# Designs tried in a protein design chat: miniprotein binders against b1l550. Part 9

Target 1, 279 residues: b1l550
Amino acid sequence: MRLPEELLERARDIHSEAPSHRIKLDRVGSFGLKVPVEFKGFLLLAEADVWVSLPEGRRGVDLSRQVEAIYELSNPPKDPFSLCREAAISLLEKLNYADSSGVSIRFDAPLQDGESLKYYGVEISSIASDEIINKIRVEILGMTACPCTAELIRAYKSSEIAATHTQRSLGILEVSTKAEHPDPDKLASIIERAMSSPLRTYTKRPDEGGLVIRSLSNARLAEDVVREMIHLFLEEFGHLPEDTHILAAVRSMESVHMHDIYAERSFSLDEIRKEISSH

## First folded at step 3 (miniprotein)

Design u16
Fold by ESMFold2-Fast, scan of step 3:
Structure u16 (fold): chain B 279 residues (1-279), chain A 100 residues (1-100)
Amino acid sequence: as target 1 above (279 residues)
Amino acid sequence: SMEEKLEELLRKLEELLRELAELVRKTGDEKLKILVEWLIMLVEYLVRAIKEGVSPEEIIFLLELILRALEIIAKKVNDPEIRRLVEEIKRLIEELKRLL
């Protein structure tokens, strides 16, 4: 009851002051937050980044309000797609000075592999402004094999030669769309089906042949894998809006050389349809 | 004395959280481990907010968020010792709310 009047003085609002230089910032926020999410029946600890734009006339952002927004929406844990979209919208509504907001959530997603689980990388984002743009990036490891060496190995059926001519490859699909996030399990499936074989596949019958032998039976260049990924993507997700942007890429890790082979294609659905329909 | 009482409650809270984390680690329950890690993160944010002199409104919000997290954890625990720790932590958070 007897606190001095000076202790009751309202704290200075430093963040509302003019900055040293009148420059707009595109992204200001809290990065590397840990948030629980529920993904397909699994409780996972994901990492989240939350941010807003900062106008040229304002010194700082209400970082505490950003953290509150995402934690309020993560309690109880929910699916990461709804969390991502809802948090981005909430940030823009709560921080009236911002022109845009964004949320990115990263986690390792479990994928059923026979009687076991394996994991693939997922990063999802929602960016809110006049409209909402949803982004998803899926990365998964598989195997590739050179078609020319596969022909030689078919002649000899040599496991020693086979082991020399297979490579680990990272497949990448990134989708940016005004529609809802695509299902990452379907994106992962597209990548694996485009590869020569999945990496470390559990087999119920051990005598059904090894991954190396299967890779050589379905030999593909990195360029072949990218083209197949695009073809399979169009079969599954061709219904998305025409301005949906896709990146398809493969990074093949060479065991013999100290370098990787990389192939990619970026496109909108409108662009690729016109290209494929041309003679 | 309010400052001394606050320091005492925060110290006891950190001790109980360490005990909770150790017991949960020994259960091998990965889902419960994730929820407890989340709780610890929320409490670390609370401690930092108090030390930095964040607004009472924000501190009350964090305390309410922590109580909701504890309720979620309580629903998933079958171990009587873990359940006891969750209840003790809830009582400490309620005491912190009364100081504010």
Scores: ipSAE 0.000, ipTM 0.347, lowest interface PAE 12.7, mean pLDDT 78

Design u17
Fold by ESMFold2-Fast, scan of step 3:
Order: C-alpha cells, then structure tokens, then sequence
Structure u17 (fold): chain B 279 residues (1-279), chain A 100 residues (1-100)
C-alpha cells in the first residue's frame, strides 16, 4: 500500500461538500497570523486576520490558501496599506466562491519622541467585494486637564495661572473610506494636537515640568477634545469622498474619580458638513 | 575581535535555522512552516540591517521581533527536539543582542 496515495483517494474533499445546513457565513478565515511589514523605515511584526465570505452551498474554506496568499505578498515585507489591499484582492481572485474578502493588520507604530521612540496603536483593514473599503483606526494616549477645577482654583487664588488635576486620555480616530488609507501619523498628530498635552517616553525634570504647565494652561473637557479632533480632521482630510465615515472619541481616565469619562461622535463627511452649515 | 565574534554567532544562527526548517518540514504543520519561514526572513533582514549600518534602535527592534516569533513557535510545538532548537536559537539571539 502507498499510504499517501490511498489516503488521498479515501479522504473526501470536505471543503467542497454541501454543508449540513445551507447557511451563508460572512467571515471565515485565519485570525492572529504574524506577518512582517515595513512601516516608515521600520520592520515590524504585525498581527493579521484574513477572511472570506462562504456561500450557503459550500461546507468550508481552504485556510491553507489564505495563509499562503498573505505570506506570498509579505515576502519581501511591504507597507501594511499595500499588503492589506493586495491581500484582500488576491483572496477574492484565489477563492472564486467568495463574494467578499477582508484583511486586518494591527501593530504598534513608532513615533519620534526627542531622542527616543514612543508608540501608538494602528489597525488597518481592507474589505473587497464589488468595491474596496479601506479602514484605519488610530489610538494614542495624551494628557488632559480639568477646566472646571482650574476655574475654581483661579477664582480662589486670584492667579493668572490656573491649577487643576491632570490625567491620561485615550484619543481615537477611525476612518472608513473608498479612497486610500489616511496617513496614521497625521491621525495621531490630530489627536495629540486636540489634547491638553502629548505624553513623552522619556522626560528629564525640566521637560516634564513644561508638559505639566502646558497641560494646565490648555485645560480641555473630553467633549472639547472630540470637537477639536473633528475640526482638525476636516481641515486635514476634508478632501476625502463625502461618504467617508469617521469615528472620533476620547476616553479620559479621570484622576479624581473612580470612573472614566467618555465622549464620542460618529459621522459621514456629508452629514457633518450639513450639520455645521445648518447653524 | 568583536566583529569576528559577531560573524561566528551569525553563522551558528544560520546553521540552527536550517536544522529547524528541516525538522518542521517533517511535521507537515503549514502554520509552523510559515512561522519558521518568517523567522528565517527576519534573521536575513537583521543581517542586512547590520551590514548596512542601520541605527542600533532599529536593530534592537528586529531582535525583539525575532524573539517574539521564537516564542510563538515554542508555544505551538510539542516535539522536544524542535523545542530544544528554538531555545538554542533564542540563546544566540540574546547573546547577539548583548553584543549590539
């Protein structure tokens, strides 16, 4: 007996069989793959999810072909945006029974921070069907300072400089568009500029004092930060298609409370322009 | 010299990676195979980065990425010989990191 040949003959093609129930599945694939990407001169080990839709008449997806597709496109490493888009397209071409495909790539992106590096979170997706939708989510920590406490201290002390509590706040910008992915460094910059002050990886005492003073002098509510992020986003990315969808959010980890403050707005470019122009 | 020691570590690393790739091929595990191919690729990038005088920060980052990949291979593998090779490679990378 030639064991491998006999095994192939006896083994059913499980994936091509009819399923027990004729139900379409939206996303079937390989999740948590480690893939190398080149991002702005850095080689990063990213985490990727790849998937396709599965029609009601087919039992399973060829997972090995999905893994091969992304690894073929990852060698040599390329930028995660091109990898994301090309892999999503390749999956539809290679798995012709699917009517949609998607790829998500997650990594911590480096930012220059004086003589050191700091990192912010990036998740990039491309979803392919009869059109391609590109999605990017950026998360970065910054500082906020409470304007209410600042006003109370100013009134009490009759001082030109307000004193208040500060806290770390997580800023979030998420963009879904038919255009190319927005530059994540620009999204991170928008978030940091909207906050009271950015955070630093390494700070000597004089520099640390400067960041604290800046934060205290630029006190902002979470609601203020979200509105400023939207304003700055429109200035930088208002040229994107009108059906581009944006989520802007801030989670403030309030140092004087046992709970967090959260502020959020989701909108399309068309929607927000009409809202602004109606007032 | 430090340069000769570096070249010797890189040669040892290449030998162990080839041995690892051979053992992994015998398992028939496609995901494990691709993780090892990724590991080999990352080491090739490390060698190129060192030769091209890339900043120490970026080289250290590559070394950390190699270590992460090795940990993932170790978690997926039950074969004692493959685990031994992964630990040996990890030790070489840690030694290389100390030299840089």
Amino acid sequence: as target 1 above (279 residues)
Amino acid sequence: SMEEKLEELLRKLEELLRELAELVRKTGDEELKYLVELLIWLVEMLVRAIKRGVSPEKIIYLLEMILVTLEWIAKKVNDPEIRRLVEEIKRLIEELKRLL
Scores: ipSAE 0.000, ipTM 0.274, lowest interface PAE 12.7, mean pLDDT 79

Design u2
Fold by ESMFold2-Fast, scan of step 3:
Structure u2 (fold): chain B 279 residues (1-279), chain A 100 residues (1-100)
Amino acid sequence: as target 1 above (279 residues)
Amino acid sequence: SMEEKLEELLFKLIRLLWELAKLVRKTGDEELAKLVLELIYLVFELVLAIKEGVSPEEIIRLLEEILKTLEEIAKKVNDPEIRRLVEEIKRLIEELKRLL
């Protein structure tokens, strides 16, 4: 005699079936999940992506288990770095057929800006496989000013001409490491210090004049900003493992052109130190 | 600082648990894998409890549950590398207990 539960046991498990084509997939998962996180005393709404590798012999992943993994760890809300690392490890253990797992969390980080707050972009990832790789990307807007415009002001003493050559620039630092995620506030600080001047959320008229003059006295090409970001990064984070990979980039939204200027450099700590020390 | 020392120990604990989990998956032992998953959940509860500032009694209770699960894992393994990791994790948990 067969009981009703035997029918459930005999039902097709579609995800465990062989696929039509025996091809491994690198990332299969749930993207665009909304999760609350606690960041430096702020409760923020973050967006998360969760994935695992899928072996060539398996048709699909259990997406419900992926979502459960991150939500179990996000209640109550915790810091996004711990959430990212712990969810990646948990996901790989819950889905034993996977060779790797990953979690990415994106949010706008508050930063004290005088009497108000401004925000910068943060994306963190943890990828678990034969090792754990932690990745962080920080993006923040600042100001750059053309060195040629600064020279024209010095020669002609014309503030009107100078004003047309200041522009917003997006600074980017991305770090991949076997160590813990670097502090994003420190990465944001490096980017801002490398630029001609930081942008402000709120500025009174006297402060606006000072900001423009500061930018012009510290005029920098996009290429200058990238080199300075690398220099400052090495001062702050040179202690990270030698196989740590860094991307430093600037996208300058040129006020006198219909297109942007972009400069970047990617490197490992080992590579850049050898380059700097070579004759 | 004590907070920095605590964070370093927690990160090392998570890393060692990850190494343990990878070796256990290679064995294909589903019961052993289930125990390691239980261990991982207990450690995540521990990390959360410490960050939330729950009572020392609850933290000690979690540490004792972790040690009990490690002992159950140790009884099921013959692999020298897995045994080494279990013992290393046990030592790290005892170090965490001393800090609390």
Scores: ipSAE 0.000, ipTM 0.172, lowest interface PAE 19.9, mean pLDDT 79

Design u21
Fold by OpenDDE base, second read of step 5:
Structure u21 (fold): chain B 279 residues (1-279), chain A 100 residues (1-100)
Amino acid sequence: as target 1 above (279 residues)
Amino acid sequence: SMEEKLEELLRKLEELLRELAELVRKTGDEELKKLVEELIRLVEELVRAIKEGVSPREILRLLLEILITLLEIARKVNDPEILRLVIEILLLILELKRLL
């Protein structure tokens, strides 16, 4: 039932009222929206968060306008990068009391794996204020082989290639930049190349053997993977602005331990270049 | 010594290659026979390169070609016994690579 328009005209605009406590809020919005996006020729259903800042003098945000902003831009479906940026800008235009806005879009990105598809996690974000900051987070699973166990077995059997345990490891790259969003497929490729081997959706016996052997030949600690990710990132994305911020991380789901191993490095491009040049 | 270890690995490699050739011969698969013959040729070239002290780049090239050939054999083989030998040879080649 639509309330009679006459009753709506008599109702106080609760959102525009002064709050009981004059405190600014950084983020007020709608989380877990479902929006269609077009990504590499695939139509995907993504999860989206939209928010704006709320000034100290305003009780609440017009949430309906936030939802409208992103859905207007989602039809027809477009690439998630443009959607994120355009929606962040549109939020500031529609909600003129906000000094900042943000949009985050999450989905599983398809990646070709022979005749099949595998997926990696993507979160694309844009934050608008006096400037626009673009953020992308990529998460992909790979395989690592432990060099320590290999070395222990080598020492025992006097064989250079020793059996070692393998485990699934989650690699993470998060990039925040004033430039355009980095290519997520390139970021995923960096993570996979930094690991002992990639995971495959489907393996025949020979292919499985090949993956294991590749993993054993490239035995790496979680720490080695993070360092390799950083190295490969600098080679591919060294052209980004110096104030670009990166998080490189690995969570290794250890097969011989009941706990995971985690390693990370957070840095700006300027900082890490200075660090590497000093050695 | 490192030299004695290298010689031992090379002897073992030759033995495994002979076993592989014999098993593949029994299958009657002519394509597999050709791949194994190419593998043997590449290994012989590698052995010569090591003995003659050829450039590290050339040794690396030969090792890579051997690895590619082994992977091609592995993809075509459905026999578990042949696949086992291919894997053992591959592991031995990787061990050789670490010594060189």
Scores: ipSAE 0.000, ipTM 0.154, lowest interface PAE 19.4, mean pLDDT 84
Fold by ESMFold2-Fast, scan of step 3:
Structure u21 (fold): chain B 279 residues (1-279), chain A 100 residues (1-100)
Amino acid sequence: as target 1 above (279 residues)
Amino acid sequence: SMEEKLEELLRKLEELLRELAELVRKTGDEELKKLVEELIRLVEELVRAIKEGVSPREILRLLLEILITLLEIARKVNDPEILRLVIEILLLILELKRLL
């Protein structure tokens, strides 16, 4: 597949022309670029989006300069946090008509799991204007067990170990801050500690029994997990600026339902501390 | 000088393209191999166009076609070492664009 010669010639100049309507656009850029990143000793394939604001008097954004901004900084590969921040700054430097820029980088992060590796999702961004705002979203699977069913079975059977249904649950922590990106491994750890038990890549039968017993002994609703994630987040990251914004959420893939259970809370550090201190 | 810079960039480009072709050959990915063959053909056209002193517009057309092909290769690559090489080649093409 090759583009017609006329299209390529027009593409060079079209972006500097007057638009059909004088309307500002918030985000214009190259989305879905593959970039290599170095993360904690691993060379990973990541996916990146780069964008800038477009003023009302300009028709388009130069593709070459957008791609240049991130790729110049990704060769040799570097950590995704520095890449994200530096590329956002570079976009503003290269595209001087923009009043803001952003870079988002997504990858699956390796995490040691006994003798194997498991993976969790990371998306980071840096948005540059008069200041830089850094955002990170971590998603990791864990296990939850229903305390309501557990209590019902315990009452009926007089069993010390309550039987209940277990399911995979996705824990989500998203942080937006003027400080550096929080360590995603610490965010993943918070999520796993809030769950009934972590999920494993590989277990032998004796180890599987242990995980199930752990989950049953620590039965938690999605609502319980969200509250525990917030509590643990405040212990680990309470030092971040007061205007830091957090989203804590859990999506429970209920084994006894055709649908998921979802719980979330969004807050600023200032807001949540005042709420908790009202006790 | 500008002439020395141009010669150095073209030498580096030839070296990296040779390395890319070899790495892609080893993958056995026929789609990726065809894209790399197309890339090499376009770069050969660009080098010839530069030496023959064709119009700046024709040279820009070839540079844009090469950039599009490199982005297509990057999108389809599943090996971080091959991606690094594609990006290095892409950056050299952008540097060539600035000199021309």
Scores: ipSAE 0.297, ipTM 0.730, lowest interface PAE 4.0, mean pLDDT 83

Design u22
Fold by ESMFold2-Fast, scan of step 3:
Structure u22 (fold): chain B 279 residues (1-279), chain A 100 residues (1-100)
Amino acid sequence: as target 1 above (279 residues)
Amino acid sequence: SMEEKLEELLRKLEELLRELAELVRKTGDEELKKLVEELIRLVEELVRAIKEGVSPEEIIELLFEILLTLWEIAIKVNDPEIIELVYEIAFLIRELKRLL
């Protein structure tokens, strides 16, 4: 049953009315939208959130216009970075009461792993106001090996390469910048290189042995991994604007404990360079 | 007054667009040159639309196209000076929208 269009002419414009309380809202929007994106030759189903700021004197946001904006820009499917930026700009221009807009897009990114694929998590955002801030978060699993237990076993058995416990560790890099989004494959590569070894989707016995030996020969604390991630990040992305903000973190799912170990560092490029140069 | 602020914003916008065109010319990149020419055309169209009292809908569409073109320029250049100039121009466009 479709209501007559004539009723729309008599209905109150609820969105433009004064609210019950004159309070500004930072983000009002449509969350959990499914959108197709093209990422490095793959068509992927991504999840998107779109929002705008709402001033204290306005009761509501036109949510249907938000959905229309991102869907119009997603046909045909395009890269998620362009979609994110273009949708944020479109929302801000078309919803004239808003002082800011934002778009976040989340997906699992395929990464070549020999003859198969593995996946890592990507979330990108663009937040538009008087400027545009681009954010990206990359999460990928790797392997770490405990150097403390390795040293105890080495001392006990007089072995050059000691046995130790290994565990899956989640590496995290988050970047906020006025420049374009960093390449997520490069961020994932940084995380994997900082680990004791990467993880694989499929290994044959000789390759599996190689990964274990690599991990044992490259035993690292979560703290070691975070420091190495920062070092590698500065080598690859030190050219970004000095006010670029980074979060580097590792969550180690310790195989000998009922709990996880966590290490992180947040910094701006300006801050970290001053810290390194003073020592 | 609003009229004096509008005139000042338009003057600053023209100055920054001139700087942008010169920096892009020095790169020798013909695709960037075309984007800057399109940007100048869109800004001229926006100024004309404002003076003629064109519909808010058309003005919003022009603002969207201008900002989209600015970000396309920023993405295609690796020059921090050009990127900063694009941000300055975008800021003036946002100020202009607030006056309308």
Scores: ipSAE 0.000, ipTM 0.296, lowest interface PAE 15.8, mean pLDDT 82

Design u23
Fold by ESMFold2-Fast, scan of step 3:
Structure u23 (fold): chain B 279 residues (1-279), chain A 100 residues (1-100)
Amino acid sequence: as target 1 above (279 residues)
Amino acid sequence: SMEEKLEELLRKLEELLRELAELVRKTGDEELKKLVEELIRLVEELVRAIKEGVSPLEIWILLIEILETLREIAKKVNDPEIRRLVKEIFLLIIELKLLL
């Protein structure tokens, strides 16, 4: 049932009224919107959140204007980076009482894996205020092998390649910058190269043996993987602004334990350069 | 493409500037009008600089002058519609800066 427009005109504007308590809210918006995006030749269904700040003197946000902002920009589907940035800007235009706006878009990104595809997680955001801050988080699974058990077996048997336990590990790179979003494929590549071995969607028996041998020959602690990720990140993205903030992390799903091992480091480019140059 | 996106941003910027100039003209505020005319001049100079491929430093200086002029306009304006346009122009300049 569609209410008559004359009734809507006579109704109180609840959102513009004074609230019960004069408290500013940091994020008010529409979460879990489904939005089509175009990513590197693929049409994907992404999930989006949109929000604005709400001043202490205003009761509510115009949620319909938030949905309009992102959907107007999503037809026809465009790349999620442009959509994220343009929608954040559009929110501030449409909701002039807001001091800041934000848009977050999440999807599983396809990555060529021989004659098949594998997927990695991408979450991007743009937060607009007096400046725009772009954030990207990439998560991809890889394989790690325990160097401690490998060394014990190698010492005992004098083997060239030691047996050890292997496990799936989740690598995480998050970048927050005033520059454009970094290419997620490059971030995913950094994570995979830092691991003992990448994972595959489909492997024939000989290729599977090769991955296992590679992981055993390249055994790494979670701490080793995080350090390597940081090293590779600086080689690829050291040109970003000095106030760029990075989180590098690994969660290892230990096959011999009922719990996970986690290692992380967060830093700004300015901070890490000073640390490295002191050595 | 980057060129298509740049052209689109510059077109939007020109349209918002025309809208801002018209609203400011209607206020009768001669000082505010002069600031908006200076803003338009600086943006036209920025467009020329980009097309001529001048140094990043010269483009950066023009962007700073534009942002400073926008700030001066914002200080003098209480009209919600004019404040909205100033904010939209500011955000477009920030987005343009990210492309350059």
Scores: ipSAE 0.000, ipTM 0.108, lowest interface PAE 24.1, mean pLDDT 81

Design u24
Fold by ESMFold2-Fast, scan of step 3:
Structure u24 (fold): chain B 279 residues (1-279), chain A 100 residues (1-100)
Amino acid sequence: as target 1 above (279 residues)
Amino acid sequence: SMEEKLEELLRKLEELLRELAELVRKTGDEELKKLVEELIRLVEELVRAIKEGVSPEEIIRLLREILYTLLEIAFKVNDPEIFLLVWEIMRLIKELKRLL
């Protein structure tokens, strides 16, 4: 049974009350919302989290108002970057007790692959306070081939192309900046170019052989891939503000191990330039 | 003019609800089906309340209940076309609220 709405006249405004303990909360909101977005001509149903800070003197947040606000901004569907930024700003305007707000939107982005599509993971965020910080994370699978085993096999039996194990490797680039979000297609391209070879959604057997040979002729450690991703990132996005923070990482799902190999580097643009230029 | 707008909104609402019910039926999602059936029941109750001239407070209560049911459906759906249809129904309900 549904309770009569006239009870709302008599009910206390719980959210506006003082809490039992005067403790500030950093993020309070609605997580796992479904939101339509338009991304490069595709209508996608993305997953969104929305939140605000909650001051020590207030018991709760009006969650339904948050949900209504983001849904209002999502019709007609717009690009996820604009939606993310506009919703974060709107939350601060509508919930005046909050010091900060944030919106995170996740989806699988289509990428043209011949006459087929492949997909890569995207998560974008905007965090609003006295300033706006934009964050983007891109994840895409590629192939790596082990140079250590390749060298061992080459020593054992001379060959123009050494046999070695290959595996799926997940490349990750995450960028936090006061500038606009970087183009995720360019981030995905950087990751794929750093790998031994990209993966394909559809291959015929001769093309599959070519992909494997390509990977074997370009064998790379996870550490090599991370360094190459950073190098390529600096070429494409070195113009971003100096306090832009980047995470570059690779998780290699090693075909000869029961466990994965992981390599990462976090840095600011200022930090990495000083490191590379140090003499 | 105002009565004609009300009649047109109710007609569009009925059309979109039938479309929503059919699309949800095709998904085979029993929980979504139950929510859509509850939504249709609430809208039928709203139409009856308008025709019978019940209090504005009661009509606003039904509109709010309908909007919250639509939000619940939106939260559970995983098809962008169904989501957009739910959102369009929500827009019509908000417009109906403005006219009342």
Scores: ipSAE 0.000, ipTM 0.295, lowest interface PAE 14.4, mean pLDDT 83

Design u25
Fold by ESMFold2-Fast, scan of step 3:
Structure u25 (fold): chain B 279 residues (1-279), chain A 100 residues (1-100)
Amino acid sequence: as target 1 above (279 residues)
Amino acid sequence: SMEEKLEELLRKLEELLRELAELVRKTGDEELKKLVEELIRLVEELVRAIKEGVSPEEIFRLLMEILFTLIEIAKKVNDPEIERLVLEIWILIYELKELL
């Protein structure tokens, strides 16, 4: 459906007027748009934000053009990475008064777990100006276990007691790069491999015992998990540009305490390689 | 003519919606059934709005509600056949947009 040209022209005229105050705005746009995406054979409901910079001399942005830009590119549903990048570029082409544009897309990504599916969080963005910066954040739940103690050894003899010494932990990898978005499944895999064990959507009683045994055999502090995530990231994605920025983090949901444990490290590839090579 | 093409697209849309309703009924999922019933209601409302020459803003609202409902159906279904029907219905909705 097209809006009548007369209505579109009137809206554009209003937005072209001088503002009450000559102040530049960094992000003006449509937030919380529902957008279909195709991710690895799945049709998913994603939530998108689209924005542009607004110069000091212009009253407003053409919001209808922003919505049209992303929806035209979402038919038929395509991969969220191409949609993100193409929509950011399209926004600058359609709204030539803007010096930058951005698109962020959030969705729950399916991950095959035997005959069932589990989901992990993905947020991607592309920010376009004289260059394009691509950002991806992956969050996935796994299990951690405190390092072996006399108490944990005692608990191991009881499935109920042993379970109280394992905890859910959220692993986080965020990457900002001038290259294409990293594969989120590979980022999710890095997080899960760094954990004591992955969290399953469905587990039979014998498999549940196996997860506890694996967690106790691979006991890790949040700090250990972050270091392992960084190590595994460098093995898989060390080929990215040296100015690529990474955040690696773990939030451990301590079952016996009212507070969470959190560990993180932010770094560029250039920074971390120099740090590691100096040791 | 444009009117003949519009009628053709509306007939195709009705056919795909019947196929979708049948497949969803076979799943036994009560929530999916309610979403498909809402989708059919919204499409019937869109057809009436187009026929009656309702405002562009109202037609756009209905199109967006239809799209959101289609995505909610797809999100709840791990069935490639239902996902394919959702995509085909989406394409027809955009073909309707181009004629309006």
Scores: ipSAE 0.000, ipTM 0.183, lowest interface PAE 17.4, mean pLDDT 77

Design u26
Fold by ESMFold2-Fast, scan of step 3:
Structure u26 (fold): chain B 279 residues (1-279), chain A 100 residues (1-100)
Amino acid sequence: as target 1 above (279 residues)
Amino acid sequence: SMEEKLEELLRKLEELLRELAELVRKTGDEELKKLVEELIRLVEELVRAIKEGVSPEEIYRLLWEILMTLYEIAEKVNDPEIMRLVFEIKVLIFELKRLL
């Protein structure tokens, strides 16, 4: 049932009223929206959060206008980066009481893996105010092999290829910049190359054996992986603005422990260049 | 099973299409009504194509035509309930594509 439109003219505008307490809120919005996106030829179902700041003198945000804005911009599906930026800007223009707006979009990105596909996690955001800040987070699983156990077995057995434990490790790269979002496929590639070996969706036994031998021959601590990720990132993306902030992290799901090992480093491009250039 | 999931998605799709058709009928907009009729026809064609095991290319074409029709409907409406239904139908179409 639709209510008569004349009732809307007599009803109180709750959102425009003064709140019970004059307190500014940083983020008010619609979270967990399902939106279609087109990513490198794939139509994907992404999850989106949209929000704006709410001033101390206003009781509420027009949530339906937020939802309408992102739906309009997602028809037809477009790349999630353009959608993210355009929706954040549109929200500020449509909701003139807000000082800032933001949009986050999350999806599993397909990556060609021989004749199959594998997937890695992507979360992007754009936060608009008097400037626009773009953030991207990429997470992908790989394999690591323990060098400490490898060395003990090598010393004991005098073997060229030491036995050691292997485990799945989650690599994380997060970039915050005033420039456009970095290409997530390149970020995923950096993470995989820093690992002892990548993971595959499907392998035949000879290929699986090769993957395991590669991992065992390239044993790396979580700390090694983080340092290699930073090195490879600087080679690929060192041209970004100097105030670009990066988080590089690895969570190793240790097969011989009930707990995980975690290593991370946060830095700006300006900071890291000065650090590695000191003699 | 795959077959059971497919049947469930198709039933949900039919229910949402009935709701959409009813809301559009109440608007009195003849152009919107024609777009919804075309949408229903395309979905019926898709169901038949899936049952008959036609080529993946033909199934892809039908899925794309359905999505384009949904976008045309979305461009012409400002009603939040109609927009909600269009969005929910899009979600089901993407889920259906993942199963095919």
Scores: ipSAE 0.000, ipTM 0.110, lowest interface PAE 20.5, mean pLDDT 80

